# VH-VL binders against Uncharacterized protein AF_2093, part 24

Target 1, 226 residues: Uncharacterized protein AF_2093, of Archaeoglobus fulgidus (o28187)
Amino acid sequence: MDVEIVEELSKMLAGRKAVTEEEIRRKAIRCALKIMGARLVGIDAELIEDVTCSLIDCPITLKSLHFSEKVKIGDVLFYHPHVIKPEKEDFEQAYFEYKQSKKFLDAFDIMREVTDRFFEGYEAEGRYMRKYTKDGRNYYAFFSTIDDTFEDVDIHLRMVDEVDGDYVVIVPTENELNPFLKFFKQYSEDAKRAGLKIWVVNPDEKTIDPFIGYPKDFRLLKGFKN
Key: E = the ipSAE of ESMFold2; O = the ipSAE of OpenDDE; V2 = 0.75 times the mean of E and O plus 0.25 times the DockQ between their complexes.

## First folded at step 12 (VH-VL; framework fv_cilgavimab)

Design v1 (from r49 with heavy chain D31Y; at its last look DockQ between E and O 0.56; V2 from the best seeds 0.00; counts 0 for: pae E 6.5 > 2)
Fold by OpenDDE, look of step 12:
Order: structure tokens, then C-alpha cells, then sequence
Structure v1 (fold): chain C 226 residues (1-226), chain A 123 residues (1-123), chain B 112 residues (1-112)
């Protein structure tokens, strides 16, 4: 299982000359969803850490990328392959991904907390995918970003059909509305038809609001700010 | 915020017809089972009828007193529930509430209620 | 159709005292598949629509004070207000949602 995730992650990062641990972690979670689906509920932080380590320090397969070299620029630690010297553009790209990943990872616990509060009265399990259960109703919540959700839309649509319940993607607010508009314009109809739900957490305000789709449990509607 | 707003109530003569509407917002109306409940002045609550979601067949159920006279319908594109009342009787005089709930298997309680609209059937 | 019968029709209770309302169904509303009682309680104050208080016979709706409690199973149910407050003056209805919907006749709770 770990090997499959590592291989998928390596494919996702193919061609990259510089990365950060933060980016690897963020994308490892995405790959774990792709490979494991609903089984992701049973996975803890150790798996993601092991996958992350496999690309940086502890290779587990020959099919894996290996970013074994370290370069610190400012307060950010970058990794690159031994045989490759990254150019300025490579570091700029890596820095961009770092910022996005850092924001997501920093907001992760708050998103979970807010979502747990939203599902008050439900039994909850899981970390990267959280399953909420009450009165025979199940919600599967996956934490992501709107941009990653856009890229992984096929995976999320598959998940709607895979889970025995409702599937919801929880994303943090963005400084700009454009990423949301982009998703809405291209995938809102498909999402609605499939039953995909996307809810937005404001980490600062600790609120949650619907973006696409509402919970079928009407009592949960009271938990939305708007 | 969930909102249910009834309209269309008024005064009508016995044997007349009236159509009530309920505008819904704040939830996915297309998946909601909707009901009408009425309350005669100074009396108790009486369930009138229900319409299921299209995904669940869109079928309707009615209480015995209104069966054959009342028809419930919905327009999901407008998030609107309707109650067509024909052959009205004086005993149909009541405040009519639009309500909704989610059906787990056999049923679910009515979570949300509108403010109601008054229908008066009188000569 | 399942018939719901409430008792008493009216109840006057002193502030701080216990109020008890009974509800009986003509047949069991206990569903064997999930072992749940499809019974709800509603509160209605003058000039307002009903408000859901309780479902599954004993599960308190969010925001409802814990002085409200429900008990019973099958065809006999009870709503209890442990310590009546002024804001509890209302008419209370039981409802089965086992087969469509049917309401009890209601119980008017007043302050003695």
C-alpha cells in the first residue's frame, strides 16, 4: 500500500527538480486518497510521514523519486535529486508550492476541529478522511484545497459512488474568489449531479459554509454560518 | 438559513379552489421530502400530505380527509412546493404550514416549518 | 392509519414543578429493523409554528433545554418537563412518523 502511494506520488512529481517537505506531504495525502479511497479513514499520520520520508531520505522502491539533496534558502528547506542542479525557476516553482502547502497544512487541524464541531453528535473517526456516523447516516469528509479539488475532481466524483454515505470535500477559504469561480464554472453541474459536496472552512473565524451541496441531515444546516 | 415561506392563502367559498405555494431556500430542495400540515383555529395539528423527492420516486401521500380533493406538487427548478385545493369545505379552514424533513427509511420528523398561510372557507 | 392519543388535554403546573404528558399510539411505532421508536414531540406557542423538541422518542433536538426528556417504547410514550419554566407555556403534540404522519390531540400546559 505504501509502495503504491509512493509510486503515485512520484508520478505526480515527475519532472520536478526542487520540492519541499510541505509539498510532498500535501500531495501525499492526495495520492493516498487516489489509491486507498474510503480506506483512507483508517490511516493515521504515520503513513503520510513514511511516504514523505521515502521520497527524501528512505527510499522504499526503485520506482520512486529520490530528493536526497538539501538546500536552505531563507527559512525554507528545499530538496532536489543528487544528479540535478535546480535553476532559479525551479526554486521559484517549489517556493510557490511550498506556500500553498504550508497554508493547507497549517489550517488542517482547524479545519478538522471546525468540521467536528459541525458534526456535533456524530461519531467521528479518521484523520485525512474523517467519517461521521449517526443514526445510520455516514458522511465522509476529505480535507483539501479548492485548487487541489479542481485537479482531483475525477477522484472526488469516484469517491461519491464509492462511499456508503455522503462524500464531502472540506476546503479552506482563499484570499481570492477566482479559484472557487473556476471550479464552479467548470464542474458545478457535474458535482451537483453526482452528489458531490464541497464546504468551505474559514480558519480564522472557525466557521463553515456550503459551496456546493447541502447535507441531507437538515439539522446540520444550522451549523452553517450563512 | 433554511426558510420556508407560504403564500396563496385567503378567503374562498365552499366548493371553491385555492392554490398555495411554498418558497424554499437554504437547502437542497430537490432532495427534500416536503409536507403540508394544517391547523384549524383553536384546534390541533393535522398532517395534510407529503411529496417525496424525485430521486425517491416523487410520489405523494394524503390524509383521508383531503384525498381526492387536494394535490401536492413541486417545481424543483423554482424551489417551490404547491398545494392545489379543490372542492373546499368549511372544515378545511386552517393555517397551512409548509414543512420539510429527511427520510431515513420509513420516515423522519418535520424539522422546519414556515410561518403558515391562512385559508378561510366561508359562505 | 395510526391514531395518536394524548393525555391530559390540559395541564396546570406550578413553576418549578414537574409536568408529565402521555402519548399512546394505536399500534407500535417501534421499527424492528433499526430498533427505533418513530415518535416525535413538538412545542407550539401562541402565534408561532410548531417547533420540534424531540425525536426517536427520547433524543433531544438541538437547542432544547435538558429539562425536557422523553421516555417510552412501542405504543406508550411520555414527555416530561422536570422543572416547568414560564417560557414552557405552550401546547405540546406527539407525532408518529412510522407510517406517514399523525399527530396527537395536543396538551395545553399552563402555569398554576
Amino acid sequence: as target 1 above (226 residues)
Amino acid sequence: EVQLVESGGGLVKPGGSLRLSCAASGFDFSYAWMSWVRQAPGKGLEWVGRIKSKTDGGTTDYAAPVKGRFTISRDDSKNTLYLQMNSLKTEDTAVYYCTTGYDYDRGWPLDYWGQGTLVTVSS
Amino acid sequence: DIVMTQSPDSLAVSLGERATINCKSSQSVLYSSDNKNYLAWYQQKPGQPPKLLMYWASTLESGVPDRFSGSGSGAEFTLTISSLQAEDVAIYYCQQYYDTYTFGGGTKVEIK
Scores: ipSAE 0.280, ipTM 0.726, lowest interface PAE 1.5, mean pLDDT 93
Fold by ESMFold2, look of step 12:
Structure v1 (fold): chain C 226 residues (1-226), chain A 123 residues (1-123), chain B 112 residues (1-112)
Amino acid sequence: as target 1 above (226 residues)
Amino acid sequence: EVQLVESGGGLVKPGGSLRLSCAASGFDFSYAWMSWVRQAPGKGLEWVGRIKSKTDGGTTDYAAPVKGRFTISRDDSKNTLYLQMNSLKTEDTAVYYCTTGYDYDRGWPLDYWGQGTLVTVSS
Amino acid sequence: DIVMTQSPDSLAVSLGERATINCKSSQSVLYSSDNKNYLAWYQQKPGQPPKLLMYWASTLESGVPDRFSGSGSGAEFTLTISSLQAEDVAIYYCQQYYDTYTFGGGTKVEIK
């Protein structure tokens, strides 16, 4: 399973001359969703660590990219392929991705905490996709960013039909509204029609609000801030 | 935040007709079972009828005094519940509330209520 | 139809004293498959729509003070306010949701 995720991640990063570990981790989680779907509920942190290490330290497949060379610039640790010298633009791209990745990874446990509290009384299982169960009713929550959700929308639309229950993407607030407006303009009708739900966590206030879609269980509505 | 806003109430003569609307927001209207409840001035609460979600069959149920005269419908694209009242009688004079309450695919107590709209049936 | 009968019609209670409201259904509202009583209580203050207080006869709705409690099973039920407060002045309704909905006639609670 590691191998297939590593190969998909290597396709996603093809052509990149500089990356960070944080970007690799964030994108590994997205590739794990693509490959495993609902089975992602059963995956712990070790799988994502192993996938990440394959691209940095010890490739586990012949098709794995290998960012073997380490460069520290300020507080940020970059990786690049052997004998390839990244240009300024390559490091600027990697730094942009690093900031988005770090924000998401730092907020991850808080988003899970807020979502667990929203589903109080449900049995919870999983890390990167969390399954909440009560009285035979299931909610599958996948944690992402709104920009990544935009890129992955076709995967999320398919997940609505794959899971036995409701499928929800949990994303953190952003400093700018534009990513949410962009998603709304382009995909809100498709998401609503398919039953895809997207809820937003404010990590600082530890609140959750609907962006797209509401739970079927009316009693859960009281858990939203607004 | 759940909001239910009724409109369309007013004065009407016996035998007349009136159509009430309820605009809903803050929840997925398409999953909801919706009810009308009325309250005559100075009197108690009386359930009028209910419409289930499309997923649960979209069927309607009515209290005996209004059966055959009142019709409940919904427009999920507009998040709007309707009550068509025909052959109105003076005893239909009441504040009409839009309400909702359901637990997945099951009836539930009425969690949320609108402010009501007054219907007066008088000569 | 399931007929719901409340008593008394009106009740005057001193601040801090106990208020007791009775509700009787014409048939059992206890559902054998889940062993729950399909009975709810509502509070209605002047000029406002009703507010759900409790369901399943004794389960408090979120935000309802602990001084409210419910008891009974089958066809006879009681709402108790253990220590009446000024804000509890209202009309209280029982309601069955076993088969469609039927409300009791209401009980007006006031301070004496």
Scores: ipSAE 0.081, ipTM 0.657, lowest interface PAE 6.5, mean pLDDT 90
ESMFold2 (binder alone), look of step 12: mean pLDDT 92; pTM 0.935

Design v2 (from r49 with heavy chain D31W; at its last look DockQ between E and O 0.53; V2 from the best seeds 0.00; counts 0 for: banned pattern WAW H31, pae E 5.3 > 2)
Fold by OpenDDE, look of step 12:
Structure v2 (fold): chain C 226 residues (1-226), chain A 123 residues (1-123), chain B 112 residues (1-112)
Amino acid sequence: as target 1 above (226 residues)
Amino acid sequence: EVQLVESGGGLVKPGGSLRLSCAASGFDFSWAWMSWVRQAPGKGLEWVGRIKSKTDGGTTDYAAPVKGRFTISRDDSKNTLYLQMNSLKTEDTAVYYCTTGYDYDRGWPLDYWGQGTLVTVSS
Amino acid sequence: DIVMTQSPDSLAVSLGERATINCKSSQSVLYSSDNKNYLAWYQQKPGQPPKLLMYWASTLESGVPDRFSGSGSGAEFTLTISSLQAEDVAIYYCQQYYDTYTFGGGTKVEIK
């Protein structure tokens, strides 16, 4: 299972000459969802750390990328393959991904906290995917970004059908509306038809609001700010 | 915020007809089972009828006193619930509430209520 | 149709005292598949729509004070206000949602 995730992650990072641990972690979570689906509920932080380590320090398969070299630029640690010297453009791309990943990872615990509060009274389990259960109703919440959700829309649509319950993607607020508008324009109808829900957490305000879809449990509606 | 706003109430003569509307907002109306509940002046609550979601068949159920005279319908594109009342009787005089809840299997309590609209049937 | 019967019709209780309302259904509203009583309690104050207080006989709705409690199973149920407050003056209704909906006749709670 770990090998499958590592291979998928390697495919996702194919052609990259420089990366950060933050980017690897972010994308490892995405790959874990793709490979494991609802089984991700039972997965803790150790798997993601092992997958991350497998790409930069502890290779577990020959089919995996290996970013064995490291270079620190400013306050950021970059990794690259042994046989490749990254160019300026490669580091710029890696830095961009770093910033996005750092923002997500920094907000992760707050998103979980806010979502847990939202589901007050529900039994909760899982880390990267949280399952909330109450009175026979299940919600599966996956934490992501709106941009990653856009790229992984096929996976999320599949998840709606896979889970025994409702499937919700929780994303943090963005500084601009463009990423949300982009998603809405292209996938809002498909999402609504499929029953995909996307809710937005404001980590600063510790609030949650609906973007696409509402909970079927009307009691949860009171938990939204707007 | 969940909002249910009834409209269409008024004075009507016995044997007349009236159509009530309920504008819904703040939730996915298309998935909601909707009900009408009425309350005669100074009397208790009486369930009138229910309409299920389209995904659950969109079927309707009615209380015995209104069966054959009242019809519940919905327009999901407008987030609106309707109550068509025909052959009205004086005993139909009441405040009519739009309500909603989600049926998990056999039923669910009515979570949200509108402010109601008054229907007066009098000669 | 399931018939719901409440008692008493009216109840006057001193502030701080216990108020007890009974509700009886013509048949059991206990669902064998989930072992839940499909029984709800509502509070209605003058000039306002009803408000859900309790469901599944004993589960408090969010925001409802814990001085309210529900008990019973099958066909007999009780709503209890442990210490009546001024804001509790209202009419209370039991409701079965086991088969469509039917309400009890209501119980008017006043301050003695």
Scores: ipSAE 0.195, ipTM 0.697, lowest interface PAE 1.7, mean pLDDT 92
Fold by ESMFold2, look of step 12:
Structure v2 (fold): chain C 226 residues (1-226), chain A 123 residues (1-123), chain B 112 residues (1-112)
Amino acid sequence: as target 1 above (226 residues)
Amino acid sequence: EVQLVESGGGLVKPGGSLRLSCAASGFDFSWAWMSWVRQAPGKGLEWVGRIKSKTDGGTTDYAAPVKGRFTISRDDSKNTLYLQMNSLKTEDTAVYYCTTGYDYDRGWPLDYWGQGTLVTVSS
Amino acid sequence: DIVMTQSPDSLAVSLGERATINCKSSQSVLYSSDNKNYLAWYQQKPGQPPKLLMYWASTLESGVPDRFSGSGSGAEFTLTISSLQAEDVAIYYCQQYYDTYTFGGGTKVEIK
């Protein structure tokens, strides 16, 4: 299963001349969702760590990208393929992805804690996709960003039908409203029709609010800030 | 935030009819069980009736004093609950509250209440 | 119908003292399958709609102060305010939700 995730991640990063470990890790989580679907509930941090290291330290397949060379610029460590020398634009792209990836990864545990509190009284299982169960009622929560959710919308729409219960994407707040407006304009009707839920965590205030969709369990509504 | 806003209350003569509306927001109305509760001036709370979600059968239940005279309906496309009151009596004079509470596919205490709309039945 | 009877109709209590309200149902509201009492308590202040205080007889709603407590099972229930505050002046209603809904007659709580 590692191999399939590494190969999918290599496709996602194809053409990139510079990346960071943070970007690789964020995108590895997305590829794990694509390959494993609902089985991602059973996956701990070790799998994503192993997949991430495979693209940096030791490829596990001939189809894998390998970012074997490292360059430190300021406090940020970049990786690139051995025979390719990245240009300024390549590092600028990698730095943009680094900032988004670090923001997400730094907020990840907070988003999980806020979501666990929201589902107080439910049994919780999983890390990257967290399953909440009470009285035979299941919620599957996948943690992402709104921009990544936009790119992965077809995967999330598939997940609604695949899971036994409700499927929710949990995303952090953004500095600007534009990514949420973009998703809403393009996909809100498809998401609502399919039953896809997207809820937003403010990591600083430790609050959660609906962007798209409400829980069927009416008692959970009190857990939203607004 | 859950909001319930009643409208359509007013003065009506005995034997008349009146339709109340309740606009709902902040939750998925299509899954909700909706109730009407009334309170005559200076008196206690009296449950009037309930309509279940379509998913749970869409059925209605009524308190005995209003059976056959009142009809609860819902329009999920407009997120609106209705109470059609026919053959009104002076005893129907009350503030009418739109309320809701359910737990998945079962009943629940009434978590959320509107501000109410006054119905006065008088000559 | 399940008839809900509250006592007393009115209760005057000194600030900081205990207030006790009783509620009796004509039938048991304990559901055997889940062993829960389908009994709720509401608070209504003048000019406001009722507010849910408790469900399952003794479980507080979020945001309700812990000076409120509920007890009882089957057909007899009690709401207790351990130390009455000025903001607790209201009418209190019990309600069964075992079979549709029925409210008690209400208990008006006042400062003595």
Scores: ipSAE 0.221, ipTM 0.684, lowest interface PAE 5.3, mean pLDDT 90
ESMFold2 (binder alone), look of step 12: mean pLDDT 91; pTM 0.932

Design v3 (from r49 with heavy chain D31E T55E, light chain S62E; at its last look DockQ between E and O 0.11; V2 from the best seeds 0.00; counts 0 for: pae E 11.9 > 2, placed apart)
Fold by ESMFold2, look of step 12:
Structure v3 (fold): chain C 226 residues (1-226), chain A 123 residues (1-123), chain B 112 residues (1-112)
Amino acid sequence: as target 1 above (226 residues)
Amino acid sequence: EVQLVESGGGLVKPGGSLRLSCAASGFDFSEAWMSWVRQAPGKGLEWVGRIKSKEDGGTTDYAAPVKGRFTISRDDSKNTLYLQMNSLKTEDTAVYYCTTGYDYDRGWPLDYWGQGTLVTVSS
Amino acid sequence: DIVMTQSPDSLAVSLGERATINCKSSQSVLYSSDNKNYLAWYQQKPGQPPKLLMYWASTLEEGVPDRFSGSGSGAEFTLTISSLQAEDVAIYYCQQYYDTYTFGGGTKVEIK
């Protein structure tokens, strides 16, 4: 539900003095997964927009953070709480998060399109968590980044057991290999035991590579194999 | 570009000792599991042992014929793998290869091989 | 601890014909948690170190010609060269990487 997601998102953003709408939306999707689990299949864009709006203009609880003030710097619109004056460092943090959020959000529809093509012939349902069904076999695909997946690993590990079928996290390619190596080093054994799958999309080439994130290998240093 | 260069091979008498080195470059040596594989002249490949990365415990495993006689170590500050061979026998005569798959888990096939260094154990 | 057995020890095949090499492990190398066969094939030409050809039983390493293929699962595996070329004269080894590493005894492939 909206209220629980808003409260969780407010916890995630606690202490922040400046944010962007893009960061709020990216993190709202992650909070929706945490609160709703597999029920996220039934959720479309309207819930995430409502949650995002509640932190900017339309608070729905007293526990909600409210970034009511806006500041445009260059082409980027920042938001901050009333009567708080963000410092340069606060805007730098917000800009870092903005770039990651914008990259993910801009690639989101492409990642979904590529994944839908991979599952040609399956019935597809959902937006932020897509369910693909054919002949009683289900795949649940959640779209994220590898860095966000690292932060949310416990949620993803639980999702493997929660869904009836396979659970997959779809992530875009990265310029740096290090985030993937960090994930594999720390969680490869847990992911293998649980059956957590990570598939990688190249948004520019519109390709998808199924990858179970177990071994650290040299293929990731030079790119992904189709 | 990954490069593995072995050195330290030579002629030694039975019962003697020898230390092999493998200089590594072109990858993050400190995170890699490293192996030694040997090949007697005209014979097949035989895994000797491996050493895990420090982060994964830094522990070693050995093939039965060399346990207690051979010791694998690494110096991550020099990107160098070592094989200390003691109580050498004539059946230890082989080309010794430094190998890795950049493993950190259950294991990965051995992608990268050095050119090898010959150890001859003979009276 | 896992023993790898290759057959035949030596194989002579006419240029352009099929070569088939078998490999058997003393226990399954299929890991149930990820459903992968931890088996690799290597090629060793005279005077050279071994070269990885394929892994996970059937996945070709980058740059390996597609005349090479692998099949099998569990404890029995096959390497096939569909149309033998002169440059394929070599010794071929299977290797398990399920628990440490062990190699098969090798199969020498020659032009008949």
Scores: ipSAE 0.000, ipTM 0.481, lowest interface PAE 11.9, mean pLDDT 85
Fold by OpenDDE, look of step 12:
Structure v3 (fold): chain C 226 residues (1-226), chain A 123 residues (1-123), chain B 112 residues (1-112)
Amino acid sequence: as target 1 above (226 residues)
Amino acid sequence: EVQLVESGGGLVKPGGSLRLSCAASGFDFSEAWMSWVRQAPGKGLEWVGRIKSKEDGGTTDYAAPVKGRFTISRDDSKNTLYLQMNSLKTEDTAVYYCTTGYDYDRGWPLDYWGQGTLVTVSS
Amino acid sequence: DIVMTQSPDSLAVSLGERATINCKSSQSVLYSSDNKNYLAWYQQKPGQPPKLLMYWASTLEEGVPDRFSGSGSGAEFTLTISSLQAEDVAIYYCQQYYDTYTFGGGTKVEIK
């Protein structure tokens, strides 16, 4: 299982010359979803840490990328392969991914907290994917970003059919609306037809609002700010 | 925010017809079971009928007093619920509320209510 | 059709005192598969639509004060206001949602 995730992550990072742990962690979660699907509910932080370690320090397969070298630029630690010297452009790309990843990872616990509060009265389990259960109704919540959700739309649409219940992607607010508009324009109809739900958490305000789709449990509707 | 807004109420003579509408927003209307409940002036609440979601067959149920005279329908593309009232009687005079709930198995309470629209049947 | 009967029709209670409303169904509204009573209580104030207070016979709707409580099972149910407040003046209705919907006749609660 771990090997499959590591291989998938290696494919995702193919061609990259510089990365950060933050980026690896963010993308490891995405790959875990792709490989494990609903089984991700039973997975804790250890798996993601092991996958992360496998790419930078403790390789577990020869088919994996290995970013064994590290360099600190400012306050950010970058990793690169032993035989490759990253260029300026590579670090710039890595820095961009770092910022996106850092923002997501920093908001992760708050998103979970807000979502847990939203599902008050439900039994909850899981970390990267949380399953909420009450009165025979199940919600599967996956935490992501709107940009990652856009890239992984096929996976999320598959998940809607895979889970025994409703599938919700929880994403944080963005500084601009463009990422949301982009998703809406291209995938809103498909998402609605499939039953995919996307809700937005504001980590600062600790609120949650619907972007696409509403819960079938009308009790939950009151939990939205708007 | 969930909103239910009734319209179409008014004065009508006995034997006449009237069609009420309910505009819904703030939830997945197409997934919702919708009901009408009425209340005669100074009287209690009376369930009129319901319509299930299309996914659940889109079938309708009616209270005995209105069966054969009233018809509930929905337009999911417009998020609108309708109540067609024919052969109206004086005893049909009431405030008509649009309501919604979700049937998990056998039923669910009516979570949300509109402000209602008054129907007066009088000669 | 399930018939719902409430008693009393009207109740006058002093501020701070207990108010008790009874509701009886013509048949049990306890569902054997989930062991839940499909019984709800509503509050209606003048000029307003009804407001859901309680469901599953005893589960309070969010935002409802804890001075409200529900009890009973099968075909007999009770709504209790432990300490009547001025804002509690209203008409209260029980409702079964076991088979379609049926309301009780309502109980008017006033201050003595």
Scores: ipSAE 0.469, ipTM 0.786, lowest interface PAE 1.1, mean pLDDT 93
ESMFold2 (binder alone), look of step 12: mean pLDDT 92; pTM 0.939

